# Ledger of designs, part 18: VHH binders against Probable cyclic pyranopterin monophosphate synthase (moaC)

Target 1, 244 residues: Probable cyclic pyranopterin monophosphate synthase (moaC), of Pyrobaculum aerophilum (q8zyf8)
Amino acid sequence: MIVDISKKPDVFRYARASANADVKKCNTAVAAKAATVASRYLPFLHPLPLSATAWCKDGKFYVEGIAHWQTGVEMDVLFGVLVGLLGSGAVKIENLRVEIKQKQTTPPIIENVNTSEAPITREGDLVASAYGRMKVVNLDIVKNPVEKGHPIYAAQTAAALNAKRLCELLGGPCPSVQHFKIEIITSDSVEVRTFIKARDITPAPEALFSAGVALLTIWDMIKKYEKDENGQYPYTYISELHLD
Short names: E, the ipSAE of ESMFold2; O, the ipSAE of ESMFold2 at other seeds; V2, 0.75 times the mean of E and O plus 0.25 times the DockQ between their complexes.

## First folded at step 10 (VHH; framework vhh_podentamig1)

Design s6 (from f6 with A59P K63E; at its last look DockQ between E and O 0.27; V2 from the best seeds 0.00; counts 0 for: pae O 16.6 > 2)
Fold by ESMFold2 at other seeds, look of step 10:
Structure s6 (fold): chain B 244 residues (1-244), chain A 116 residues (1-116)
Amino acid sequence: as target 1 above (244 residues)
Amino acid sequence: EVQLVESGGGLVQPGRSLTLSCAASGFTFDEYAYGWYRQAPGKQRELVAAISRGSTLYPDSVEGRFTISRDNAKNSIYLQMNSLRPEDTALYYCTRTVYEGSLDYWGQGTQVTVSS
C-alpha cells in the first residue's frame, strides 16, 4: 500500500546515492531521468517533483536529487544509480547505498544538469541470471507485514512486472522476455536471484534490473525501521548486484 | 571528531563585502553537502546558502548577493557576501547537512555586523 502522507508538510528534500562499478563511460543522463520517474517502477514510492543530477568519479557513480515535497528522495536517487549503471554497461555493482539524506525549510533552486548519454550495449546469452545481496538491520521485519504490505511478496511482484520495463528507461533494442523466475532468501541478509529467458537479445541487464528492483522495493517498505538517529542508513545497503 | 571552524566575520559598513571561510576536519569532506546558516538576535536560525556536488541553493533574501563555494582540495567551504545590509547582521554558522529528525554538525559561528 502507498501510505497516507496527506498531512505531511512540504519541506526541501535532498539525497545522494552512490555505488561502485567499473564502467568506461557513464550514462549520467539516463540516471538523472530514471530518478525523476522512480515512483513508476518502485510500487510503493510516492510520486514527487524531483530535480536530479548524476556524475562519475574515482570508480563511483553518483546521483543526487532535490524536491520540495512531502516525502524524502533517497529511494528515487538509489533507483537512478541502478538504472544509470545498467545504462553504462555495468555487470557488477557494489555498495549501492544512500550516502546522505537531509531536509531543510528553504525554497529550492532549479539547476540544469549537464549530463551525457550513450546507447546501451548488450553482451551475453539469451538466458541470464543475476544475484543481489542487501544488508539490513531488521531482518525479521523483512519476513513480516509492515505498513506498506508484505516485503517479500511485494518484491517478487515488483521484479516480475519490471523484468521487461528497463527499455522504457534506456531505449534501444529490447529483449522479448519468454520466462522469468525470482527467488528471495532471508539468511543473515536479504538475497535475491533472478532468471530470465528471452528471444533474440540478451536479457542480462534486465536480470540485474529486476534483482535491483526487488531489493529496492524491500528497502522502501522497511526504511523507517532501518534509519539511525540521524535519519541515515549506515548499515542498510545493497552490497552486491552482479550477473552469475 | 567532526569539526567545522568558521572565520572571516567582522564589522563592516552597508554595501561592502565579506568572505566567510569554514575549515572542515574529522571526516571525508567530498562525501557531504554543506550550508551556511545565520541567527540574528531574537530570531530563529535560517539557511542562507547550501551547496552539494551538483547544485547550490539560496533563499530569496540573499539571492544574487551571496555565493557559496567549496574547495575539496582544502576541505573548505566559503560564503562570499556582497552588498551587505544591516539586516544581514547575525552569527553565521557553517554546517554539514541536515538529517531528517537529527542534528546538523555546526561550527562555533562567526559574527557579521553591518552597521554605519
Scores: ipSAE 0.000, ipTM 0.141, lowest interface PAE 16.6, mean pLDDT 83
Fold by ESMFold2, look of step 10:
Order: C-alpha cells, then sequence, then structure tokens
Structure s6 (fold): chain B 244 residues (1-244), chain A 116 residues (1-116)
C-alpha cells in the first residue's frame, strides 16, 4: 500500500547512501539514473522528482539525492547504490547503508560530478544464487503486517517481479528467466537467498538484484520503526549481499 | 535542549582566511551530522558544508576553499574559510542535521563580511 501523503508539505529532502565493493570501474551514470526511477521497482515508494549523483572513493560507492517533495529520498539513493554496483560488475556488496538523511527549508547542494558508464559483461553459470543479510532493530515487525502490508510477503513478490527487470536499468541482453525461488528468514537479522535459472546468459546480477530488492522492500516497509529520533538509521543496513 | 552557538565571524579583507566555530550542547554530539549554512541579505539560506561521521559535502561555490570539521571531544564543529571573496559575505549558521518531522534548527548565526 502506498501511504496517503496528500497533506504533507513539500520540503527539501536529502540523503546519501554508500556501500563497500571491490569493482574495477564505477558505473556512476547507471547509479544516478536508477535512483531517479527507484519507485518503479520498490513497490511502496512514492514517485518524486529526484536529482541524484554518484561517485566512488577509497573502495566505497556513494549515491546522494535531493528532492523538494513530500517524502524522504533515502530508499531511492539506496536503490541507486545497489544498481550502480551491479552495473559496475560487483559480485559482493557490504555495508549498504544510509549515511545521512535530512530535510530543510533551504535547498541542499549536491556536487555535479562527471558520470561514467561501462558496458556490463556477464560471466558465470546459467544458474545463480545470492545471499543477503540485513541488520534491523525490530525483527518482530518484519513478520507482522504494518501500514504498507506484510513485509516478508511483499518482499517475496517484489523480488519475483524484479528478477527480470535489472536489464531495464543496465541495458544489454536480458536473461530468459526459467525459474526463480526466494527464501526469507529471520534469525538475529533478516536473511534472504535467491535462486535463478536462465536459458541463455548468466542471471548472476539478477540473483543479487532480486535479493537486494527484497531487503530494500522490507526496509522501506518498516523504516518508521527503524529510524531514530533524528530520522537516521544507526542500526539498520544491509551488511552482506553476495553470490553464492 | 539542543543548543548550537556560532562564533568567529568578523570583517575580513578579500583573499584572507577565517575560522568559524560552533559549540554544541544538550544532546549526544557523536550521534549526529552537522552543517553550515549562510544567508546574504535578500537571498535564501544555502548550505555551504555538511559533515557526517566521516563524509563531507560542499557546493561548487565553496569547494576547495571551505573545509568543515568536527571535534567529538570538544562537541564542536568548525568551518575553515580560505580565499574569501566579497560574495561570501553572509550570516553563517551552524546546524545539526534534521530528521523527518522536525523543523530546521538555526542559531543566531555569526556575521562574516568580506570587504576592502
Amino acid sequence: as target 1 above (244 residues)
Amino acid sequence: EVQLVESGGGLVQPGRSLTLSCAASGFTFDEYAYGWYRQAPGKQRELVAAISRGSTLYPDSVEGRFTISRDNAKNSIYLQMNSLRPEDTALYYCTRTVYEGSLDYWGQGTQVTVSS
């Protein structure tokens, strides 16, 4: 369920997200673009007019965004980091988190940086699986309905729908998906495993993407319970996302 | 009660340097990010620097000239302003990053005037 925001005022919203990954060349153009269309992939995000930029420094990948709008932009920039790293060839992503989130009455400034693109190459088997782990404060609410619906069931659905859609963001040939499976469990954290089989080219990026989408969908649905009094996420982040 | 008190402003000639300070109290300093904003007469306030736990952000207009820093031991935030220009003349405010549902926090500010 997309929550009713019709009476919330516009203010400037800013967020920056980051993750650690070992990639040869950063696809920052794809990251910035993906952030602007995140609401098409994360099912409960409100669409908004996001300005986004991305960069890499010292083994970390960053996306930041601003909007003059009714809702925050942290989920959009997290999605940008995920897609940007997949577009950069990452097979292991660590510590995907919101570094800072704020709102204000004056426009924030984001740096206009040169973006780069690189063709994604697909190497690997026609069967792929991925694992993801997300640290959350409120594990019990992950298993129960919240205002936006049931987090685990929504995440499973969002991941399945998105398993075939990464190539919309990255370009190039799309795998012909023959089988998709997802398992989400809660232990001391939220864990996801995805399994995907394709006919023609490796679905390894899609296995990672669908796992990331599942975790981000859960995060979005529970985020009001994860934020501290200043709207930050000190204890909520995706600690691991990698191919098996 | 959150308090951010700016100091260090003054009249300075173009090309010179100035350091602004912001003393924080009433909350756990390490848990937040901070920013410096400025407002010239008749203009809207604009961000000139932000600092999180380890990342900084600057607009193009001050990039390479201004540096934000924080001292968690002294509960203080600083803005080092180098190569000052007349267009940097403004009232400078220190802020703690805001969260959803709160208003922007603006102290009284400290005036920086860059003129011959």
Scores: ipSAE 0.000, ipTM 0.157, lowest interface PAE 14.7, mean pLDDT 83
ESMFold2 (binder alone), look of step 10: mean pLDDT 83; pTM 0.837

## First folded at step 11 (VHH)

Design t1 (from f6 with S102Y; framework vhh_podentamig1; at its last look DockQ between E and O 0.07; V2 from the best seeds 0.00; counts 0 for: pae O 17.2 > 2, placed apart)
Fold by ESMFold2 at other seeds, look of step 11:
Structure t1 (fold): chain B 244 residues (1-244), chain A 116 residues (1-116)
Amino acid sequence: as target 1 above (244 residues)
Amino acid sequence: EVQLVESGGGLVQPGRSLTLSCAASGFTFDEYAYGWYRQAPGKQRELVAAISRGSTLYADSVKGRFTISRDNAKNSIYLQMNSLRPEDTALYYCTRTVYEGYLDYWGQGTQVTVSS
């Protein structure tokens, strides 16, 4: 559900997310743009007017964001990292996590940095699959969802819808999705596999995207229970996300 | 071109009032949020007040003393400062946001000095 925030005051919200990936050229412009519209893709995020920036350093891709608004921005910047890496041609993403999030009464400063665009090169077959794994503290809430909604069904729906929508973020022609499957299981972690057939254009980025969206949707639904006493996520992250 | 022009600063005695104005031009005023920041000598810039389409925000140090307002017909933002204290002495900047919390334009500032 989209939680009722109508009585919450505006407060400055800051977050920085990162992931490891080996890419030749960082598409930081698409990452920053994607973060600003994340609520259009992750179904339970509240819309907010986000300012975001992105950069690469030492094999890591970063997005930070701020908003003066009623809700936090950590899911938005996680989404920005995911999309930015897909726009950078990543086929393997590791350790997608929130590095820090803050709520404060004074504005944080984000630095203007040069951003770049890189058109994605779509390499691969017209059939693609991806695997993702997310570490969580509260597997019981994912396994036994009756009191908290059904995170797995929500994630499956969000992933299916988003398999058709990545091109809105990256630009260019969209794959015509002909078939989509997703399996989500909970073992010692939350694991997802996606499978996509498309016409004319390889859906490899969409296989990764839909897997990432599924995991981020689950994360968003359970995040109240994943935060530590300082409001951080020391144990919750997407450990791996890659093409099969 | 985008312009934010502050006015209304000056030297005032403690306990008195002052109104700052910010005239905006070169863009569609209604589409943005605005704020006032201040910087005292040797200190970091700090938020004083902000105003969006539907809400206001005040720093704790000025709540109950300062009031931010906007007049969309005049493309102007105001800061009413009552019960001024020497600690309010600073250069005051009018700001515009592209998104809430991201500040893409600053005025030149207007000096407020509160002393005997």
Scores: ipSAE 0.000, ipTM 0.121, lowest interface PAE 17.2, mean pLDDT 83
Fold by ESMFold2, look of step 11:
Structure t1 (fold): chain B 244 residues (1-244), chain A 116 residues (1-116)
Amino acid sequence: as target 1 above (244 residues)
Amino acid sequence: EVQLVESGGGLVQPGRSLTLSCAASGFTFDEYAYGWYRQAPGKQRELVAAISRGSTLYADSVKGRFTISRDNAKNSIYLQMNSLRPEDTALYYCTRTVYEGYLDYWGQGTQVTVSS
């Protein structure tokens, strides 16, 4: 349906994203697959022929991608890390970011990192909420319409539409989502809170996912204002994403 | 500081094979993706093959004939070129990319000439 008739040539595209999370089993297959289909979930991403690889090392989860294409791949690999960590059972994700050349070393050791989960009811109605925080340079841009629309409204819509779609990426039974709430607040950063009520299956991963999708949607919509002259994001990242 | 040094070029007959090497120094090798580009006289540089930690991609013109590989222990990237054709005649460059190809670091190039 959507036809890209851009005259721009294909360019070699490469990005690597990472995040901290304490997971013992790394679902690298899910992460790599999610990166290749990220455009189905982040509303302003264009499809591309991405080749993606994922791995874990020293408490960090990585996804990288390469393509010969007209658009960049950084949002796709960020999405891959998010989904890969959720598929690995992560309930707390820190420092989800695009790697840059000046930060090619392992992040400082993170002490006292703990995993927690929202209460889970075995049967009937189950409730989960999540919190996410994203550091950005241009908060004023987030508060106002940009070329593709209002970042906050778009993020709220993307999160709502994706609230039950994580299972498409992970496989297995999907929660029957009954209620979804999202609040996005711009303070010294972009903060998101999601709340999901579902039947039969805990929506805790979906609460995290929808919060992550909201933040990545905002990031994608404002990314041209966040990049430095080298196309990197030294000051833009999701600092935390966890269950309440 | 950052160096990429190509070697292995030469004159070869059509249908023969050649392996190009690229030795990297002055940076942490494993943290980057790498590519081979080539430039024939009068043409723009074109991507031949690229390799990340676990993924490869190839230009359509070389798929099935060329293989890119890397050896992280030797900080080296290789291009195995089989079934060479006169159209493969070019100066071949090893490249390093930092995020989407910006700040390209290029070697000096190694000439490959395919002729009878």
Scores: ipSAE 0.183, ipTM 0.659, lowest interface PAE 5.7, mean pLDDT 83
ESMFold2 (binder alone), look of step 11: mean pLDDT 85; pTM 0.857

Design t2 (from f6 with S102W; framework vhh_podentamig1; at its last look DockQ between E and O 0.01; V2 from the best seeds 0.00; counts 0 for: pae E 14.1 > 2, placed apart)
Fold by ESMFold2, look of step 11:
Structure t2 (fold): chain B 244 residues (1-244), chain A 116 residues (1-116)
Amino acid sequence: as target 1 above (244 residues)
Amino acid sequence: EVQLVESGGGLVQPGRSLTLSCAASGFTFDEYAYGWYRQAPGKQRELVAAISRGSTLYADSVKGRFTISRDNAKNSIYLQMNSLRPEDTALYYCTRTVYEGWLDYWGQGTQVTVSS
C-alpha cells in the first residue's frame, strides 16, 4: 500500500456490490471469505478488519461488508462478488458495480447470515480466453501515472501474479498454468483480454479472474477521481466479463 | 410508497413503561432490518435499539430496560420501554436499514416525555 493513510480517522464504512450472472447454485461462503482477504490479491488495497456477508436473489449476486477503519470497503466487496461468482460456476458476469457505499461516525449493527457452498465444476478447453469491459468517467487518468503508479502496468502485473491464485480462494484442483497473456486497451472504456494455457484442467475460471483483477486494480487506483459528490460510483462499473 | 408510522408515545412518570409501535407498508418487510433512534432536545440523533433477521442490539444507556422486537406477520416493529427516566425524553424514530445502523427510511417520530 503506497498511499499514505496515516492521518485519516477511523470511520464506520459500509458497501454493497452486486453483479448479474446466471448460476445454478450460489457459493456465498466463498464470496464472503474472499472479501475479507481481498487486500492479499488486489495489490494496492489497504488491509482492514472486514466483516462480510453474501447472498443471491433474482439472478443477482450480492456482497456487503463493514469495517471501522481509515479506508472504504467497496473494492473488497467487489472482489467478493467476482470470486463468489467464479466459485458458483459463472462464465458470464454483467454489471459488477457498487450499489451503495456509506460512512458514519457511529457504530453500525452487524449481522452474520448463514452462507452456503456449492461444488465447483470445471468445463472447457486447456486454453481459455476472457474479455472484460469497465466503464469509467476519467479515462485519461487510466493512461497517465497517478500517485499509486501507472494503472495499466499495475493491472497487467496484478493479473499475471493472480492468474495462479484463484484456487487459494476456491479450493479444489489447481490448473498447472503454462502460459499467460494480457492485453489492456482504452478507448471509450477500459477493455481487457486474458489468455491462459494450462496442462491439466481448464483455466477458464482463472482467465475470468485475472481479467477481473486487472479491472479492479485499475478501479482501485483511480477511484478518488470516479466518485461523485456523495461518494458513490454512478458511472463506474464492470459492464461485462465473460469467456471468449 | 414506503411508509413507517410510529405510535405509542406520550407523557409518562419516571419508573413507568411505554410500548412504541412502528407499522411498515409499501415494501417486503422481511428483507430489511429495523431500528429505533431518538433525538433529545439539543442533542444529535442516537441509536436506541436495532433488530436484524437474527439478532438485536441496544445502546448501553438502555440495556436491560428496553426490548426491541419484530412481528413479520404484522409488518411491525416494537420497542418496550421499562423503568423510564427523564433522560429518555426524546422524539423516537422507527427506521428501516439496508444494514443495521445504515438507514434509508425514517418514520415521522413519536414523542416520549418522562417527567415528574
Scores: ipSAE 0.000, ipTM 0.199, lowest interface PAE 14.1, mean pLDDT 85
Fold by ESMFold2 at other seeds, look of step 11:
Structure t2 (fold): chain B 244 residues (1-244), chain A 116 residues (1-116)
Amino acid sequence: as target 1 above (244 residues)
Amino acid sequence: EVQLVESGGGLVQPGRSLTLSCAASGFTFDEYAYGWYRQAPGKQRELVAAISRGSTLYADSVKGRFTISRDNAKNSIYLQMNSLRPEDTALYYCTRTVYEGWLDYWGQGTQVTVSS
């Protein structure tokens, strides 16, 4: 479950995350909203009152967030970048990473936006698959239970659940998922492959999303072992995430 | 049955105008975004214009000459093409997107030929 943080003090928490992607329009509203609700989707993320902002510049998409709270906001802003890029039409995302994480900083304040919804249509069966790779320092920790549970099993469950829930974040029709398959391999990195069959609408964004959620869930569960002495993640990032 | 049916193509002289139409049926029109792509013989498809509920996007090659619009009452998307040039010659496709940037349906295309 959620680890007990009841004795941690409130301090200002700031993080900025980024990724590379070639997109024509940057959906910053979706990114900022997703960051504020990330704890509803990443199963071990503690809820917090996040303020988030997003922008893009020079081929990179950024999300930053601040909270006066007991936990850091880096996973929330990473999730915001992932969802924002999917909501911007990205089919290939590279170098999704935490650029900086700080305590006691007073970064820019931003506000949430809302996502609308749409009805579904019923026609045909559609298939998509996606691949993702995450660089980590501590591969052996990924293979074994940690305080929050087993990272791989948690990631598989979180991915399957979230494959059905991207529509909540993007405001489109929810695909009728008929089949979901995920494979996670720990080699020189953490690699994930997702496969989705759905009726009537393309599950391609859901394949990417579920792969991203799997990697973020693993990252969140092992993050205390991935930080350097300054609380940064210089060697931990999702190096690629794309459709097959 | 999801359908996107293009019309309005034809042979025109350089400098003239055409309006392409795309009639959509079999789904709730208002809730999607739409676009126009084109493909010249032997070339790859390229985006021409896209429209959501309130924003538009244009390829650099057509900015100022082409205008995309949508009519939710008629379930239709339009491409007004002014100041046509021979390089605009292509098969033009109407497209539907589920999320912004995620295309899931293409029409059959309508041919536009700009020549004397």
Scores: ipSAE 0.007, ipTM 0.327, lowest interface PAE 9.8, mean pLDDT 83
ESMFold2 (binder alone), look of step 11: mean pLDDT 84; pTM 0.847

Design t3 (framework vhh_podentamig1; at its last look DockQ between E and O 0.01; V2 from the best seeds 0.00; counts 0 for: pae O 17.8 > 2, placed apart)
Fold by ESMFold2 at other seeds, look of step 11:
Structure t3 (fold): chain B 244 residues (1-244), chain A 118 residues (1-118)
Amino acid sequence: as target 1 above (244 residues)
Amino acid sequence: EVQLVESGGGLVQPGRSLTLSCAASGFTFDEYAYGWYRQAPGKQRELVAAISRGSTLYADSVKGRFTISRDNAKNSIYLQMNSLRPEDTALYYCTRTVYDSSGYLDYWGQGTQVTVSS
């Protein structure tokens, strides 16, 4: 981690994230677990002792988390939603966003806490491409060094390293990656395109995962400039993430 | 036509203060984010500070000394520069980010020179 948090006090941190996706069965166990280990995958997240819960309702997938710690938990729960949807078989994810984040507030109790787990089926081509788009308030900051480094170059590196790591979270065999390419451009938004070739099993989930990791890495690096006066993210979100 | 016009530069002694202004015209001011960049002779252009609707960003070299602000009623962005050092000598540019058509900082002012005597 490059940001020094050693003087920040422990306070209760809460966040809830969500996304829209068409999935038949929600893999909420994978989502909750992924949130607790997000700092192993998003390179600038500080480790923290997160408690997380995930659920689906009305076409949306949710993850919420709480920690008594020095840093917030919104990036961790966003990562949980991403991985949970990939573990649920999603090929198109929309509006991945932070619904709310809070300090010192006891979170609402969610009474339907049972989780489900099923391995993802891996049917598809050995070549996969994915596209992602993230809305940001201040696009020019994405192109320049910030306290955590250069957002675009960090995102490219994080995505490349993560292209072979999704199966650690989902279980089952890992694709033998033979080729990986990522392009990140800025237009009226931050756009990412990934391409993966694998030897043995489809890397389609990994194409989506690496694109999502790239966007979440950028978000994490610029997040202090994206917050509104109330500490929320009303205009920052991943609007779409899908296979080509 | 989109215009960003900087003013307020000049020659100042080390340790003194200076306020830069950027007047914006030809577009809806409050729909954009803005920044100040600087370029010293022989160096690349670098970010100094940026401001969105609800947040600010500062380069490490100016944090605690410079303050960016905006006044939506005057369509203006400001940079308050305190405790100036010779290393702050540069041509300072006001910039805008286009959210709806391009991925680059699409408008730069002509710049205002700040010179801090050593």
Scores: ipSAE 0.000, ipTM 0.148, lowest interface PAE 17.8, mean pLDDT 82
Fold by ESMFold2, look of step 11:
Structure t3 (fold): chain B 244 residues (1-244), chain A 118 residues (1-118)
Amino acid sequence: as target 1 above (244 residues)
Amino acid sequence: EVQLVESGGGLVQPGRSLTLSCAASGFTFDEYAYGWYRQAPGKQRELVAAISRGSTLYADSVKGRFTISRDNAKNSIYLQMNSLRPEDTALYYCTRTVYDSSGYLDYWGQGTQVTVSS
């Protein structure tokens, strides 16, 4: 269930997220678009009218977003980074994190950056496995029901539903998924492993996407417990996300 | 150590022009974007214009009348204000973002007053 926000005022909401990845060209158009529709994929995100911009610099991929709205935009821009990197051909993503989030009474300045597209290509086996790890402050909350439901069960469901939906965002041929498996464990962090078998084209991007969606779903469900006193996430981030 | 110093404000009649300047020091000027914000009495600060290395942005209320520019050699940002209206009366602030194209504003100047009245 989506948390009740009906009484919250509209305020200018800003966030910027980033990740490290080794990609030849950055698909910033896909990233910005994905951020604007993130609530269609992360099941507990409130929909909002997001403006988003993406860019690459010095081996990092960035998405920033603003909305004049009742909820923050950090999960939306994190999703934008994830999808943008997958659309850029990334097979290994590190340190997917919120660099900053703010509430402002003054409209933020977002530069109108020219968007770019990278070719979306698919090479690899018809069986793919991905691993992801997320650092969190409050592991106990991940294991227990919270206001939005049970984080691990919700993440498993969100990942399964999203396993075939990446091509809605990237375009091109969709793999015909025959089998999907996900395992989520909590140790000193939240770890996820996805496995996908497809009939026709490699599901490697979908394995990464499903793992990322699982971790972002958990993050969204526990985020109010992860913030420090200044509303930032200094210790919560997806440290690694890669193909096996 | 970061400094943004605005100047060029004053009292002008409606329809006249005024140029604001903002001198920057204490940091590498070319790595940032800059903006002009204004605050009228009893209102919140609002964006007037912004400039990065590659683009400009204007509030709808000033499009076609105001022009933002930058001079990297002088580490300065300018706001040319034409066809001034009483509604443009405000304290005008020069601002910087820490990030190349971020909307996060980490420094504000002290402001320069612009008053448009007969």
Scores: ipSAE 0.000, ipTM 0.189, lowest interface PAE 14.2, mean pLDDT 83
ESMFold2 (binder alone), look of step 11: mean pLDDT 82; pTM 0.834

Design t4 (framework vhh_gocatamig_d2; at its last look DockQ between E and O 0.40; V2 from the best seeds 0.00; counts 0 for: pae E 10.7 > 2)
Fold by ESMFold2, look of step 11:
Structure t4 (fold): chain B 244 residues (1-244), chain A 117 residues (1-117)
Amino acid sequence: as target 1 above (244 residues)
Amino acid sequence: EVQLVESGGGLVQPGGSLTLSCAASGFTFDEYALAWYRQAPGKKRELVAAISRGGSTLYMDSVKGRFTISRDNAKNSVYLQMNSLRAEDTAVYYCTRTVYEGSLDYWGQGTLVTVSS
C-alpha cells in the first residue's frame, strides 16, 4: 500500500507545523521524538531520517523538521505536534496545520531536542469519546480511492491499530482497551468521533490520539490534491480535536 | 528587497580555517531556514550546509565534522565555520534562504574561498 518512490531524488526538505492549545508545560522532547518515528504510526507515511525541533510561543505549539530524502516532512511534523500536545496534557487542540513546506537540493543530517515530562489522568472515567474536525479543499476526494488507497477506510483501520499505541510514545501505564468505535462523516468538512472503553485507566488520551491519527491518515492520503501552487496547505488543517 | 551578502572568504593553506558570514536584509530573518551553497570552477552549485529556525542542521557528507553552520537572529546573520580545509573545498560560497516550490531562489554575490598549498 506504500507508494513506490524509488525513482525520486533525495532533496533537502523543510516543514513547520503548529497548533493552538492551553498547556502548562510544553513537552518538546516528546514532540520531536514523535516526528522522527511518525511513519511507525501513520501507515502510509514513508520512513525517512529527519531532524526535528519543537517549541511553544504565544499559545501555539510548533514542530519543524528537516531531512535530505525522497519525500516531504510535513506529515511527520504534524504528527509531532499532535503527540507533543497530548504529552503536554492537552485535552483540546485547535488549528493543527502546516505553516510552511519548503525544499532545496541536497546534502545530509543530525540532531534532536528536549526531554519529557508527560502523563495525563482523569478520575473515575474509564470511557472516553473524542471529536475532531478537519477542513479540506477536496471533500469528494476523501470518499474515493487515491494512489494510497481509500482514505476513510484507511483512517478507520489506522485509528483502530493505534488506539492502544499512544503510551508507547508517552511512556507510563497503558489502558486495557475493551472496545473501540470510530465514525467518520464528510459534511462541509471531515469529522471524526472515537469512542474507547477501557478497564484500568482512563483512555481519554488514546481517544484523542486515535481521532488525530484518523485525520492525519486522511490528510496524508489526499495531500497531493490539497496543496496550492506553492506546495502549501493554506486551507487544509485540523480545526479542532477535543474530548466530548 | 531580499538581500544576502557573504564575506570572510580568502586564500588559506590546506588544514587551515576560515569563518564565512552572511548578512541578511529585506525579509523576516528568523522565520526562514538558511543555507550555504558552493560552486567550484566547472561544477554545479551544491548545498554545503543548512540550518532551520529551531537550530536543526544539515551537512553534506564531505564537510561533516569540519564545517559548522550557525545563525544569530539578533544580527540577521548566518555563519559557516570551516576547519581542516582541503583543496577540494575551493569554491565560491553562497548564502541563501529557503523558498517555496516554484519560486526563484535568492542568492548572494558569493565569497571566494581558495585552498592552495
Scores: ipSAE 0.000, ipTM 0.414, lowest interface PAE 10.7, mean pLDDT 82
Fold by ESMFold2 at other seeds, look of step 11:
Parts: structure tokens; C-alpha cells; sequence
Structure t4 (fold): chain B 244 residues (1-244), chain A 117 residues (1-117)
């Protein structure tokens, strides 16, 4: 469920997220836009008035965001990195993480950076699968109900719904999904595997997206248990996300 | 230990200029946004200007065009150039950095700026 925040005060919020990926050209425009609408895709995320920017440098993709609002912005910028990399043609993403998040009495500002676009093209077969792994501190919490619901069941549902929605963010024609399968297990980490069959248009980006959404949904649902005493995530991150 | 030490305040005539400096130590300066705040007697602390890691700036409306914030990452310093000073600019000026969630804000001792004839 979407937790009641009606009594929380507005506070300055900042976050910066990043991931490693080998892409030819960075689609920072789609990343910044995706961050601003992340709550429409991550089902328990509160909407907020985000200002976001994105850039890439030396094989790393970044999104940062600010709001003066009741909730933090770290999940929104993580979503922005995920979508930005998919819009940049990434097939392997590593170390998707929150570099820093801040709740402040001083004003955050974000960089004045012009965004750029990359062509959004699809390559691959009409059958695709993806694998993702997320490091967490509280593995046992993932298997049990929390105040927002059951993390694994919520992630499975969010992934299935989102498998059909990446094209809303990237533009262009959408795959007609004929079959979707997801498996989420816990070992020393949270692991996800997605499988998609589609008609006419390759669902390879959607396999990655749905896997990433599953992991981000779990992260959002358990995040209060993952933070250290300074509100940071030193041990929580998506270590790998790639096509099979 | 995090330290932010303000300097450059003093007594100045209306229409005059001052440059405030803030020397930072005890943290990785390049990773933080910096800001100047001020507090006049009997008033709340208010933001004057801020500068991001990459140099983007923000000013309160009453100081736009008169004040300029800048940073020198090699010297771990942030500056406030104050021109066309007015009596209402009289305050103690503080530099700050962003803080982690759950940490208390850091204020140094500040530097007093007095604008009077």
C-alpha cells in the first residue's frame, strides 16, 4: 500500500544514483523525464514534484533529483537511471545504486545540464529473458509481509504490469506481450529472472525493465530497514542486470 | 572534524562592497553543494545564495544582481561577493554545506556584516 504521509512536513530532499553500463550514446533526456514520473511505475512510491538531471561520464550513468517535499527522492532517481540506460541501448547494467541521499535544512541544487537524446532502437528476438541481482542487508524481510505488503508478490505484480509499459517512457511501438514469466528467489541476495514472448517487436528491453522494476519495488518496500544511521544505502544496490 | 570558517565581515557604508570567504576542512569539499545563510537580530536564518557541486547557482530575490557566490575546489573555499550593500543586509553570515539525512546542520560562528552610515 501507499503509506500515509499526510502529516509529514516538507523538507529539502536530494539524491544521486548511478550505474555502470557500456553504451554508445547516453539518452539523458529520457532518464530525467522517467525520474519525474517514477511513481506511476513503482506502485508504492509517493508522487512528488521532482526536478531531475542526468549525465554520463566514463562508462557511468547518473541521475540526480531534488524536491522540497514529504518524501525522499532516491527511488525516483534510481528509476531514472534504469530507464535512461534502457533508452541508451544498454543490455548489461552493473552497480545500480544510490550514491548519496540527503534530507536537509539547506537548499540542494542540481546541475544545469542540457539533456541529450539517443535513437531508441530495438534489436533482438521475439523471445527474451533477463537476470537481475540485488544485494540487501535484510534478506529475511524480503520473504515476509511488511507495512507496504508482501515484497515478492508485489514485485511480481509490478513487473508484469510494467512489462507492457516501457514504451510509454521510450516512445515508439510497443511489443504485444504473449507470455510473461518471473521468478524471484533469495539466496545471499535477491535474484530475479524474467522471460517474455512478444509478437512482431522484440521485448528485450522489457525483459530488463521488468526485472529492474521488480528489484526496485522490493527495495522501495524494505528501504527503511536498509538505511544506515545516516540514511544511506552502503550495502543495498542492484549489482547486475543483464539479458541472458 | 568538519569545519567551516567564515571571514571577511566588517563595517561598511551603504553602497559599499565586501567579499566573504569560507574555508572548509574535514570533508570531501568537491562532493557537496555550499550555501551562504544570514541571520539578522531577531530574525530567522535565511538562505542568501547556494552553489552546486558543478557551479550552478541560486540566489534569494533581494540579492540577485548584487551578490555573487563562487567556489574554488582547489582551495576548499566558497565566497560571497556582496556589492551595493544596503542597511537590510546587516546580519551574521554563515556558510554551510549539505548534510546527510539524520545529521544536524553545521553552522560555524559566522562573520558579522554591518551596513551603516
Amino acid sequence: as target 1 above (244 residues)
Amino acid sequence: EVQLVESGGGLVQPGGSLTLSCAASGFTFDEYALAWYRQAPGKKRELVAAISRGGSTLYMDSVKGRFTISRDNAKNSVYLQMNSLRAEDTAVYYCTRTVYEGSLDYWGQGTLVTVSS
Scores: ipSAE 0.012, ipTM 0.377, lowest interface PAE 8.4, mean pLDDT 86
ESMFold2 (binder alone), look of step 11: mean pLDDT 82; pTM 0.816

